# VHH binders against Dermatopontin (DPT): the designs that were tried, part 12

Target 1, 183 residues: Dermatopontin (DPT), of Sus scrofa (Pig) (p45846)
Amino acid sequence: QYGDYGYPYQQYHDYSDDGWVNLNRQGFSYQCPHGQVVVAVRSIFNKKEGSDRQWNYACMPTPQSLGEPSECWWEEINRAGMEWYQTCSNNGLVAGFQSRYFESVLDREWQFYCCRYSKRCPYSCWMTTEYPGHYGEEMDMISYNYDYYMRGATTTFSAVERDRQWKFIMCRMTDYDCEFANV
Below, E stands for the ipSAE of ESMFold2; O stands for the ipSAE of OpenDDE; V2 stands for 0.75 times the mean of E and O plus 0.25 times the DockQ between their complexes.

## First folded at step 3 (VHH)

Design e11 (from x05 with S54H S57R K65E T102S V106L V107Y; framework vhh_7xy4_2)
Fold by ESMFold2-Fast, scan of step 3:
Structure e11 (fold): chain B 183 residues (1-183), chain A 124 residues (1-124)
Amino acid sequence: as target 1 above (183 residues)
Amino acid sequence: QLQLVESGGGLVQPGGSLRLSCAASGFTFSSYAMAWVRQPHGKGLEYIATISGHGGRTYYSDSVEGRFTISRDNAKNTLYLQMNSLKPEDTAMYYCAKSRISIFGLYTEYFDYKGQGTQVTVSS
């Protein structure tokens, strides 16, 4: 169960000396410092003693024109073994990741840590190519342009490969106040 | 061919100001982060300011924060550095640099093209 105090750690190991947030099959929770968002995602796949990935993230401050984040929250869980597509609710930007490994399906569940910038709206959204290019490869996704922010991802799981491919959803944010249409 | 041409350097007294310009050609300027990098005589390169492709994000080294302002005009394919409250330790060759990708910091190795430079000398 997910509460106000966030996802509980499970099998977490701080591996900051190598830059990885986790060891194989360990749960982890990573948050960017206040006012920062995720700009890079790196991962390596390890087949030995089963299959899993180690993860590494880089964060950067958002521009002063965007202001301070008004609210941050953990988005809904995306289940292990499933394909999914998710963007942060309420025009949010991705500022972290939580994940737990499930031996029953040999895959991970995922949650985004999302932060909202009041009255700023996403626009000119696009989707990256798949990372990694082939299952089992290392991935190194770095934002191609500082003016684009990660809002979410779509990902596919291969039961045969025991691995995932990801496409990240990138958007610009307005420098002016915006409102949703009443729909 | 990709080209970056810096200008605006010169001799200035301590406490003075200079504005550097970099004219870019041969690539889609607004698609790349740009940086100002300096090299004092006999020392290594220092990345002093970085700006995102559309100008929404900036980064400054501690040595220049509050004194220098990086900006860009994508319609003119031009990068600028406004330098205020200049100090003798700001004396260096200043280079305009283009990112291969859009991030700086841990990934500074991705700034892979720089121009010929413009000399800034701060002395009385």
Scores: ipSAE 0.000, ipTM 0.148, lowest interface PAE 12.9, mean pLDDT 79

Design e12 (from x05 with S31R S57K K65E R100E F104Y V107M; framework vhh_7xy4_2)
Fold by ESMFold2-Fast, scan of step 3:
Structure e12 (fold): chain B 183 residues (1-183), chain A 124 residues (1-124)
Amino acid sequence: as target 1 above (183 residues)
Amino acid sequence: QLQLVESGGGLVQPGGSLRLSCAASGFTFSRYAMAWVRQPHGKGLEYIATISGSGGKTYYSDSVEGRFTISRDNAKNTLYLQMNSLKPEDTAMYYCAKSEITIYGVMTEYFDYKGQGTQVTVSS
């Protein structure tokens, strides 16, 4: 039923049916349905309950010209309390997120769920502006440019604000065979 | 202190039914997805079913779909497994399991706690 750019899949929070995938300080694991990638990242900051975020994601099918994902995996952990930069290895695209909260640092560790497409390479990569624009604000990053896919992110943690800002790394994917990795 | 106490196991004939219960304490029950897993004698853990914190979403292994029903009563902090059309292959120790992580689909690798279990034996 879903061709190129079909219905986006939005996973809902288990606790109260309010649309968030996690409660404050709750760990979560979110995977797009097979053949889909993350196209939206939404979050609110919960200052009242000790400063954490609730998260929500939307997914969309990749173009049929890319074919089926050949392999999917969980990328290495990005540690709580640290600033980091990570893209999916092996030319992969982000198809999910996993996170656990650590009270010792008042922050989350993060993992990407990544999927690769055989002989397809990222190119024309760019980085979004900061989300949220200011610590503590709601964020709503929606990629409606259908030819750009999330490959990763860079993020900074503020111990003073007890929050993170994110920049997402967006790339096009070749629809022809590529013999080597390109940027 | 977190505790899960399973009950309702027993000996039944093939084609029979049993209802398992799991009494949970020491955490905010409605906040967490819960699962049933089983372990046949001398074999590894097998995933059976998961239910979301609200009870709105359920997931089943292929081996039990259509025969077993997972449910919960958040007011009573109790998880249930209704088992119908039981087969000898369903003979196992059954465990109630909690995950710290909210999961889409199968929970097998994300259990951070399980109870002591309740034995189900399906035999003529």
Scores: ipSAE 0.000, ipTM 0.191, lowest interface PAE 12.9, mean pLDDT 80

Design f01 (framework vhh_8h63_2)
Fold by ESMFold2-Fast, scan of step 3:
Structure f01 (fold): chain B 183 residues (1-183), chain A 123 residues (1-123)
Amino acid sequence: as target 1 above (183 residues)
Amino acid sequence: ELQLVESGGGLVQAGGSLTVSCAASGFTFSSYAMGWSRQAPGKERELVAGITSGGSTYYADTVKGRFTISRDNAKNTLYLQMNSLKPEDTAMYYCAKSRITIFGVTIEYFDYWGQGTQVTVSG
């Protein structure tokens, strides 16, 4: 329910809470509904040798005080097989994911779908723990602190394990006018 | 429902060692940072050790070099190995589950605590 941001469980029914976005090695493109951002990332690992992950996401409306996003875009591609660190440009928040599987490296390329909020800047940023804790494990990252929004991630790929570990970058957003974050 | 059950506390002589353990259930243990906090009589509760889902560790300055935190994700169990115990280590020790992260480690990032296990160090 709109304005019920403090209760992610109440929103999950609307946000693919019972299904996976992709089949093994299937490309996908997932966008939160307009005015919503990603609040949960779930994934299971397939145990087969050319293994891959299935993904699921939950979205929630941003607080009424933050308002509507001024613009949204697909961020630059992060290549398969590479370690990378990326946050949404222009003080943006993550509102989706796009990914393709590459047989040549047995890994995925990734793009964030980012949305910005006019004159609102990230602050008090922190990084989650590693998801999954061990390569090949299931992961279930949920934002229990509803005052924090995902701005990006850092991730490492293991060619031996054929899997990725992720740390998500979480920030608060100002309720006063600012042009750029000092963060 | 979420449950954290501490065990292994007791009386130990100064200079001795003790291991406390925490059995976790009702959540995906491997996905969360876990920690140990303690509260001595007349003192505030302090976070003494933390471990991320990936195994990176944090220690309070008071216990660095003496305590070792570890986790067994297959058994959903958290451990704290305490060596070279001092009377100042006497406290109730609580197992803690983080809300989401342990970055910038403070006790307020933990959203669930167990009942605690008493550790008494005699001098």
Scores: ipSAE 0.000, ipTM 0.129, lowest interface PAE 13.8, mean pLDDT 80

Design f02 (framework vhh_8h63_2)
Fold by ESMFold2-Fast, scan of step 3:
Structure f02 (fold): chain B 183 residues (1-183), chain A 122 residues (1-122)
Amino acid sequence: as target 1 above (183 residues)
Amino acid sequence: ELQLVESGGGLVQAGGSLTVSCAASGFTFSRYAMGWSRQAPGKERELVAGISSGGSTYYADTVKGRFTISRDNAKNTLYLQMNSLKPEDTAMYYCAARRITIFGVTTEYDYWGQGTQVTVSG
């Protein structure tokens, strides 16, 4: 078979009229506006159209006390078909997602778009419950507590269900330099 | 009224082991994500281990491989098994509870216990 549908070197998305960033099996690349981070992840499973998910994200500005992000980058690829656990490197927060569907494994590869804040370090991190609670269900992870930011996620793939479950890693940010964290 | 009461702290030599416990009351324990945070003098509290309502765990890099978090929903008790203790592990250890909604929404109502002191000597 083929790796993905469309152009592998052009990962863009057309926003649907209901806010979804992708159509079934469509590659997408989503970034929060500058100075914002992901606060919600919504997804619906499309069993009848090849067992893929459509995704929707909500972003919110970080508090003024955090300042401007000093740099943003795309984290390394997490391959389709694999279980993985990844947080943004360099004390970063998740500010976007990029994904490509692979028909050969009936799953997606994933990348986080991460932004870091100078003199701010993640702490008091915890992991959410599983999303969705059952394979094939809609998922709706919303953070109404603006003191906690998404650092990353862990996810498992079921070849039988052709779907993923996710747990998101949420952290607070210090008001002092990372060089002095745990010193 | 949600209450968390830590116990099991004490003095232990470097390389030793210690288990701290947290007794929870006043809420449906099984529906809350639970965690252990620590705070040494002059430092901020850091989450060292977390466990979801479903039993999935998280560990800070500083304790990964040495600490094990577990929960007993029948006894409304959270545990932290600490192995290969280092002087750097000396801190007040706090039990924490995070509210989980049917949508997995986090809330600002984090609850903390009074803490239990763990002191690791050289």
Scores: ipSAE 0.000, ipTM 0.098, lowest interface PAE 17.7, mean pLDDT 80

Design f03 (framework vhh_7b2m_4; at its last look DockQ between E and O 0.01; V2 from the best seeds 0.00; counts 0 for: pae E 21.1 > 2, SAP .769 > .668, placed apart)
Fold by ESMFold2-Fast, scan of step 3:
Structure f03 (fold): chain B 183 residues (1-183), chain A 123 residues (1-123)
Amino acid sequence: as target 1 above (183 residues)
Amino acid sequence: EVQLVESGGGLVQAGGSLRLSCAASGFTFSSYAVGWYRQAPGKQRVVVASITSGGSTKYSNSVKGRFTISRDNAKNTVYLQMNSLKPEDTAVYYCAKSEITIFGVTIEYFDYWGQGTQVTVSS
């Protein structure tokens, strides 16, 4: 598999994590393979290389009970330097990330790549703790429960630290037609 | 795409043997733990055996000494050799990932792919 940056990218770097989606201050666009969603987010922060983060992602296939994604799209831009809260529209699940660095604010803009599953709805949603626990630390957000899928995130930017903390929004998905149910 | 496809089931007399195969595609098979599960009609799905990427094996108490799980990373295949079969082994057998390692962290992850393979042991 190949990423949007035009070179080979391994989805998993289980015991060898010297490959990153981006270099410091480099824009990137990452999409899971068709039928897969983001299950892990890894990042390291380097003040010497422009106070930016390098990112890595892991994707996993959705269960057959969920079916094939009916459509996928890039969600609206969340601007650099701002705090924001966003979930995928239309009951979508996060299947990728796109980001560009802005020197004017020393931060990144962000977009989710979202996929919807026809007649499947999120329910029993919860929010993770902050990642990283403290600004400047490495972060690993790994879904240890395959029943929950990332729907979005809320994130806060610190102008002093030039870094972000993230809380990810995780939800279960119905295995029945929910078009007539308010789940 | 990621797929696990079971085969090798059939009808056998008590005391007989069968070898099940699970062909994997669409992912780096050698990096993941895989396992076998079974479900008899009207009963819960239960674990039978698992094998890690490093080759370490685990068996349920009901099959220890009779079943052997193995893998061939060159063929992206996991096998279940079933010996001394008993009527109570009758079930649909499913292949699934038992564990996955992401960024050096190993977590339990269970996927059931396809329709499984039917094993019927007559008395």
Scores: ipSAE 0.152, ipTM 0.546, lowest interface PAE 3.4, mean pLDDT 82
Fold by ESMFold2, look of step 4:
Structure f03 (fold): chain B 183 residues (1-183), chain A 123 residues (1-123)
Amino acid sequence: as target 1 above (183 residues)
Amino acid sequence: EVQLVESGGGLVQAGGSLRLSCAASGFTFSSYAVGWYRQAPGKQRVVVASITSGGSTKYSNSVKGRFTISRDNAKNTVYLQMNSLKPEDTAVYYCAKSEITIFGVTIEYFDYWGQGTQVTVSS
């Protein structure tokens, strides 16, 4: 673990391992507590339960240098059966997920819950490797570098495996006011 | 106005039982799936159980065999019978309704929550 993020890694691990947010085939809506952002995504796949996944998320407070979020919203929906790429608009950070399952396509639609930190801007963005690494596997994406925040994801969908791989978009946030800089 | 009002929470010794109730109004209760969720202090809200309009039930692994969800459509009420309670069951319990009603298959998007009822299980 690097730096002081307000919650030690050991506490983070305990926090992330409490139950699933959804039953198979069920929709869910998950939001981090106010002032927190998603730092881990865990999921298991069950072929016999509709080729669907159960999800578990962990959150951590953002550092005091980011201040309080100025607004939060549900981003535009990403439809089931489609591959997609989305980041939170308005420089938002991912602070939750919302999803519905559709039996007819054995897939889910997705929305990010996004929160804006009005004086900070994302920079130095990169994509993670695929999660899961192979279709049907468990996934356990944990941010080990607390300098990076989740901004969104890109996904691919296998019609044969009826599963979805994710690459998360991770960015640093400035430690200075960026709203006054030239666009 | 949609309302979900939870009741029946309280303090109970480990190994004990409680029965939660949720009175629903402001929508056609019999047409929707309903469920129970819980949130322990400092933890995420997680699913406990759900029941379709037709009475089909599902449970999280942590409560299967100990908790029973049921509904009475004539009284617009959903229940959670909680037996063999453990300190780990300490949480605020929320009643929720789906956006889409499913007969026989639980495809649910829960978009409304009650105010919650506290359950505290002492060792």
Scores: ipSAE 0.000, ipTM 0.162, lowest interface PAE 21.1, mean pLDDT 80
Fold by OpenDDE, look of step 4:
Structure f03 (fold): chain B 183 residues (1-183), chain A 123 residues (1-123)
Amino acid sequence: as target 1 above (183 residues)
Amino acid sequence: EVQLVESGGGLVQAGGSLRLSCAASGFTFSSYAVGWYRQAPGKQRVVVASITSGGSTKYSNSVKGRFTISRDNAKNTVYLQMNSLKPEDTAVYYCAKSEITIFGVTIEYFDYWGQGTQVTVSS
């Protein structure tokens, strides 16, 4: 059944053989292949290893209607220990993540890798539920709606639990060029 | 090269029927979900129906009960039987394909489109 929905079905996932992009306490830089954007984020928390997380990502090609990315770039850094809200500038889509771990705060800083597709504009944006649902838990966010793209995220950080919760910002994109403004 | 070629569109009176076809090539047809989108004048392109590689079907609320999607893997073709057509069904109809697995979960993702076929329903 098709309609306006986010993530309609919950499934069990095995984390044992996942290709994590990082080890605990280590930085990483992940970029989707050219012409692809991030559609899934997986993570597990390890309290003993610096209250840090391992991360894994999945990418998918953008639809033919969007064409090729016109440019890609790294956004400004979101600092460790701080709560932040960020979307890709210039109506870009999230196509990667870069992160560095900081022992002093037991947290990570974050950067988005963003790609713009011509002068397409976002619309009908919404934020996902919190991932993980609770601090210290595994998180598994998969976009099941192929009409929506990740534009950014907002996060909260617990100084007690030394963990972050994420809400991802998801938007539709026009199938035509529009007045170029960072929406 | 992936190719999707739609056919079967045309002009029909309200209450009439049409059957769209989409001939696929350039990929292993039987391994992918395929579907139909439509775009009405001045509106966004929206999904109409899909059928997975396993044969599971989905429909938008606006066409459920009136449209039927099916596939013939031997002919690399997907069909859209449209009955009880309404003026609001007027649009360009596009064939699309894709199915991928993410973290062990198979999901529908349509990444290739045909050129489309015009369907016009007169009142």
Scores: ipSAE 0.101, ipTM 0.506, lowest interface PAE 2.7, mean pLDDT 87
ESMFold2 (binder alone), look of step 4: mean pLDDT 80; pTM 0.806

Design f04 (framework vhh_7b2m_4)
Fold by ESMFold2-Fast, scan of step 3:
Structure f04 (fold): chain B 183 residues (1-183), chain A 122 residues (1-122)
Amino acid sequence: as target 1 above (183 residues)
Amino acid sequence: EVQLVESGGGLVQAGGSLRLSCAASGFTFSDYAVGWYRQAPGKQRVVVASIYSGGSTKYSNSVKGRFTISRDNAKNTVYLQMNSLKPEDTAVYYCAARITIFGVVTEYYDYWGQGTQVTVSS
């Protein structure tokens, strides 16, 4: 239980109180509350205690114009040590993450938790810049415009740096009925 | 279907003024930041001025105080008012649009215009 860590002084004191969902090399599974999607991704790199990241997420309710999510699921797994590009299937939006650390490659596997909204389709999609800007730096990706939602990401792993850089895929969602979207 | 079209370029004497227009179509213009870029022969393309979706503006040091960028979202148009023009302002001027959200910035320009030539005679 990481809540039991009570060091009186440490280099990374209080980071668990900041809402970090994991300790170094700890597996985790995080879901936004029902009807909410991920709007922020924060992470710090812990070189001194190994080579891994701690993660923090913020969620916000989707606007009433989208309605309630009709279905949510865990997307297919992305293997540790690999570069990958993935968006939520079925016009879904990212509403969570789960990850497990692999000692054999010194990296994480990843899965998105995705939710879809009936007859709502993504459009006007774009990619963010790289987070972090350089390997080993902290990252803080925040979407302040609630009209854009995370659909997925592309990410690269550096075996030398033991770290990842991420680009997030952001899209608007229609407020009118649609069947399919090409994004 | 998506396009940016520049207009207003031409030949002008040093000390003169020109107003460039960038007309956008095929996308939700109000969500986009728009920048004016220029490229002189044998030089790299550089940013001149930018206007963000929220209306904030930024200028390069070489044009600050002489150029003014503005937008008219009802007309899907961005303007660059160029005053006190100098021979070194001679270049092809491009407008480019990219989506920006505070704290999240794309490395990509979604759309580029074809450019408009500005020539300033000494």
Scores: ipSAE 0.000, ipTM 0.108, lowest interface PAE 17.0, mean pLDDT 79

Design f05 (framework vhh_h_nbbcii10_fgla)
Fold by ESMFold2-Fast, scan of step 3:
Structure f05 (fold): chain B 183 residues (1-183), chain A 127 residues (1-127)
Amino acid sequence: as target 1 above (183 residues)
Amino acid sequence: QVQLVESGGGLVQPGGSLRLSCAASGFTFSSYSTYALGWFRQAPGQGLEAVAAISGSGGSTYYADSVKGRFTISRDNSKNTLYLQMNSLRAEDTAVYYCAKSRITIFGVTIEYFDYWGQGTLVTVSS
């Protein structure tokens, strides 16, 4: 895996003593360092301490062949309590997450931080299996396929379980110039 | 994994109509274009020909000159299904029809742009 990218390294953004980005029911905003994208998502569910999840992310530099990201932005909000499907607009790759907890629905709203690479387009997209496999379980999604990048996710919320299951949308990126056709 | 399954082919008389369907599984139709979907055909003893294509968002369509004005491509994201409405059919439209998904985010009319293919459905236009 690591031999494909020269000097790859993963950075975990530590906002807590336990390495988690957030405490139970705490809002958070996480961005990969410039030129890096999300390659791992880890989460634990705490039923007794408020039926919420703590999150941890790992980032990795994109290959030099993609160049520097030309633009980064926060995508529109996906509301708490709702099922949703979202990919980064403008051929973007996921480089961060932002989330707030809402006691009224016992769930989180979500935003992706997305970055695009000039004239590089996603292709051969596929969707992972469900994470976690069952509500309330720990999840650990690591992209072992360095040729695939996260472009988004679909997720379902269970009011009964007070938890979410996720499927991540993974795509290759072209190594040649491309652009959207038609107005 | 990604699978495309065509249906709706059959025998039809010249001047008639048929609607082909392509049910997709292993990926979800999105309003954001990360690929294109298309219909290709292969007549007996001939090579593969592009018929029609539609962007992932549904905002752009392509039609071969031979079918323009007679065929309409559409998609239903809620049913994860691609359609080809074929009107004013001619004997020259007799072929095996394939639905396919592109490997890139833009419209490609070359076969090398398409990475997933259905099994094909036969359309025969004859008396």
Scores: ipSAE 0.000, ipTM 0.080, lowest interface PAE 21.5, mean pLDDT 78

Design f06 (framework vhh_7qbe_3)
Fold by ESMFold2-Fast, scan of step 3:
Parts: structure tokens; C-alpha cells; sequence
Structure f06 (fold): chain B 183 residues (1-183), chain A 121 residues (1-121)
């Protein structure tokens, strides 16, 4: 017996035509392919439909000296409306993002997807400048440097602007064994 | 090590179809097709993510060309339909430096030797 369905929906076949992982106010979950880490973050801000961002990520394989990731996991949720600072636990590198929009605070919660490379340790860490330079602007943070990997970020939410600025935490990784926990 | 070998080029009549292939060894990076016509600069045609889940096309080929990949065979394809004389070019397979949803030639670092496509009317 057919006809019991409520609302059929149409899926747009060109959803990824521009490479955006989400529509305005849409939740998303993005993971790099196995053995790859995030090397670029692009975002545009849309004021017209509720002051949210669309996101685009680029990934790149890690060098052979790091080997394959031994474990990958989702970090703890960073709550909507809050400023926060988080790096991947267990010496991990960022390999994805998950986010959900919350109407009550007009902001997003965030989670990092992190991957660990056994016995490799971060060192010589630094923090990027703010992205975007001003609230409401497009942002395009790209690291093509084979020496530095994203381990996390710090971000500030502006309730007035209904937008976030980000600083990304970049580190080198040892090419020799180290036995060091950074939990 | 990465080796890119294009095949499938040739002479075809306007309105016809042709399928190009590129065999890549090594990694499942984002891949793209570029072309260079007589007296023109090299231009973007299409790109596909490492997983095959995301694609992007130049406006001039959208709806006519389809990019796809078979990662088990390390092969990239470009299905070209409704060919026009303006599609005449040497077509190049390229590996992206990163997995990115973009059309910028600067993000591609390894290139094949190219395969020639001639569309006659």
C-alpha cells in the first residue's frame, strides 16, 4: 500500500559542486580519507538566511616517515556560544570536523576528528593569525608546508556579529620515536 | 612514486562521445583533467576528490562531461559527450597537491604527458 509517506524531499545532485560540506544552518560531519590530515579550511559567511557559515576542507596524505595512523577518534564537543581552545589529545593531528547549528544561541558546536601516529610527538608549535581577519568575511587558511600539521584551534564567538574567528594551532612532528603523552 | 598515463584520445565528429582514461599509481589523491587548445592557455576541465564523493566542473563542460574514478584500479575517467569543435585540445591528467574542492591549476603538481582530442565538424 503506497501513499503513507509524509514529505518526500529532493536531493540536489550538485551539492558538492562548489565543495561546501554544508548548507546554511545544516549539521555536518567531515573526515579526511584514511592516512590524510586537514591542510586547508575555507569558509563563507551568509547573512541572508541567519548568519551562518558554509565550510570546505582540504586534506593531504602525511609523509611516509609518520607511517599510517594507529588510532582515530572524535574529541569532546566544544559547546555553541562559547570561546574555546582545543588540541587533539594523544599527540593527534586534525583529520576532520563535525558541527551542529544551535538556534537558541545562533552558533555552532564543534568536534575535531583526530588521528594518532604512534610514537610521533608534536614540537615547535605556533598559532596562525585570525581567520577571517574581520567577522563576516570569507576565510581561506591553507598550509601546503610539509613540515607543519594542524593539531587544533582556538576560536572566539561574537554574539553581536553572530560569527567566529579562528586561530589554528600548527606543529611539526618528530620523524623519530618519542614516548610522550600529552593528555 | 606517482606515474600518470593518459589514453583514449583521437579524432571524433561533433556531437560524438569519447572516454579518456588516466592510470595513476600510488596514492588516491584528488585528481583533475585540464586541457590546452591550439593557441590557448591550459584550462581546468574537471576534478574529483580522492574518495570520488565530490566533483567539480568548468561551466563550459558541465552537463556534457562526467569525471569518475575506480580506486581499486587506480584509474581516472573523463566521459565526454556532445563534443564540440571548441573541445579540441590536448587533455592532461593531473594529481592535486592536496584533497581540495577547487579549480586552481596551482594546486596540481604532477602532470601526465597528455592525450590529443580532435573534434571535426
Amino acid sequence: as target 1 above (183 residues)
Amino acid sequence: QLQLVESGGGLVQAGGSLRLSCTASGFTYAMGWFRQGPGKEREFVASISGSGGSTYYADSVKGRFTISRDNAKNTLYLQMNSLKSEDTAVYYCAKSRITIFGVTIEYFDYWGKGTRVTVSS
Scores: ipSAE 0.005, ipTM 0.154, lowest interface PAE 12.0, mean pLDDT 79

Design f07 (framework vhh_7qbe_3)
Fold by ESMFold2-Fast, scan of step 3:
Structure f07 (fold): chain B 183 residues (1-183), chain A 122 residues (1-122)
Amino acid sequence: as target 1 above (183 residues)
Amino acid sequence: QLQLVESGGGLVQAGGSLRLSCTASGFTYAMGWFRQGPGKEREFVASISWSGGSTYYADSVKGRFTISRDNAKNTLYLQMNSLKSEDTAVYYCAASRITIFGVVTPEEYDYWGKGTRVTVSS
């Protein structure tokens, strides 16, 4: 049926016709569709509007061998202005991001949205090169490696550049049942 | 469904110029131009990020071709100058709805036009 929306339509639709999850210094919360994980992290730095980034994410379904995610949650907060290293708890994979900007430090706090797959364990983990290559540059991290999934990241903040560089933590997941040893 | 329509191809003399256009039926992220000459494999020509802030060129066209876009019109352009007989090819417009920055690999583009033919005669 033909119809129209008033104020609620504007509230629930993507604010950016350009596909960015946020405007400069705007907080955001992004989750992949159920059963999908983050495969791309893209960003541009906005010098004219102050020192912040707009973010864009792409998701892909996990292989049928992993099954359905058994649980998803927002991981522990990583504070603005700090260098940090964080992986999803409970062998989880990154399926989203949440962030708020803090003018007091000119930086963002971050949280991962994590999903775990019952009896599947990460192994053969490695770390990407830094993104962006230099502070202030556009960032385009795309994982087309069908065997590796993002489990987390390490990131450094430069107060001088007012920007972050990221390295992403990538792991394979077992396609067989695995259990943790009890000691 | 997204459709890409190329235009501006034709016959041109060596040393001449042509401007190709590609109009998308909707929003796109990264866009690029690829070409395939007679009896040759499809090759990368140029790409542009969603914002237009980053551009990439094949070495064979660098300095001669300029890629640009007008997001308000959903249109991609390729200004081709100092054309050579080796530039004779069908030129394809490509677009991504997952990649926001310029890319050089065909596999990163989700949508393709049917192509526009460019013939450079000596």
Scores: ipSAE 0.000, ipTM 0.145, lowest interface PAE 15.2, mean pLDDT 81

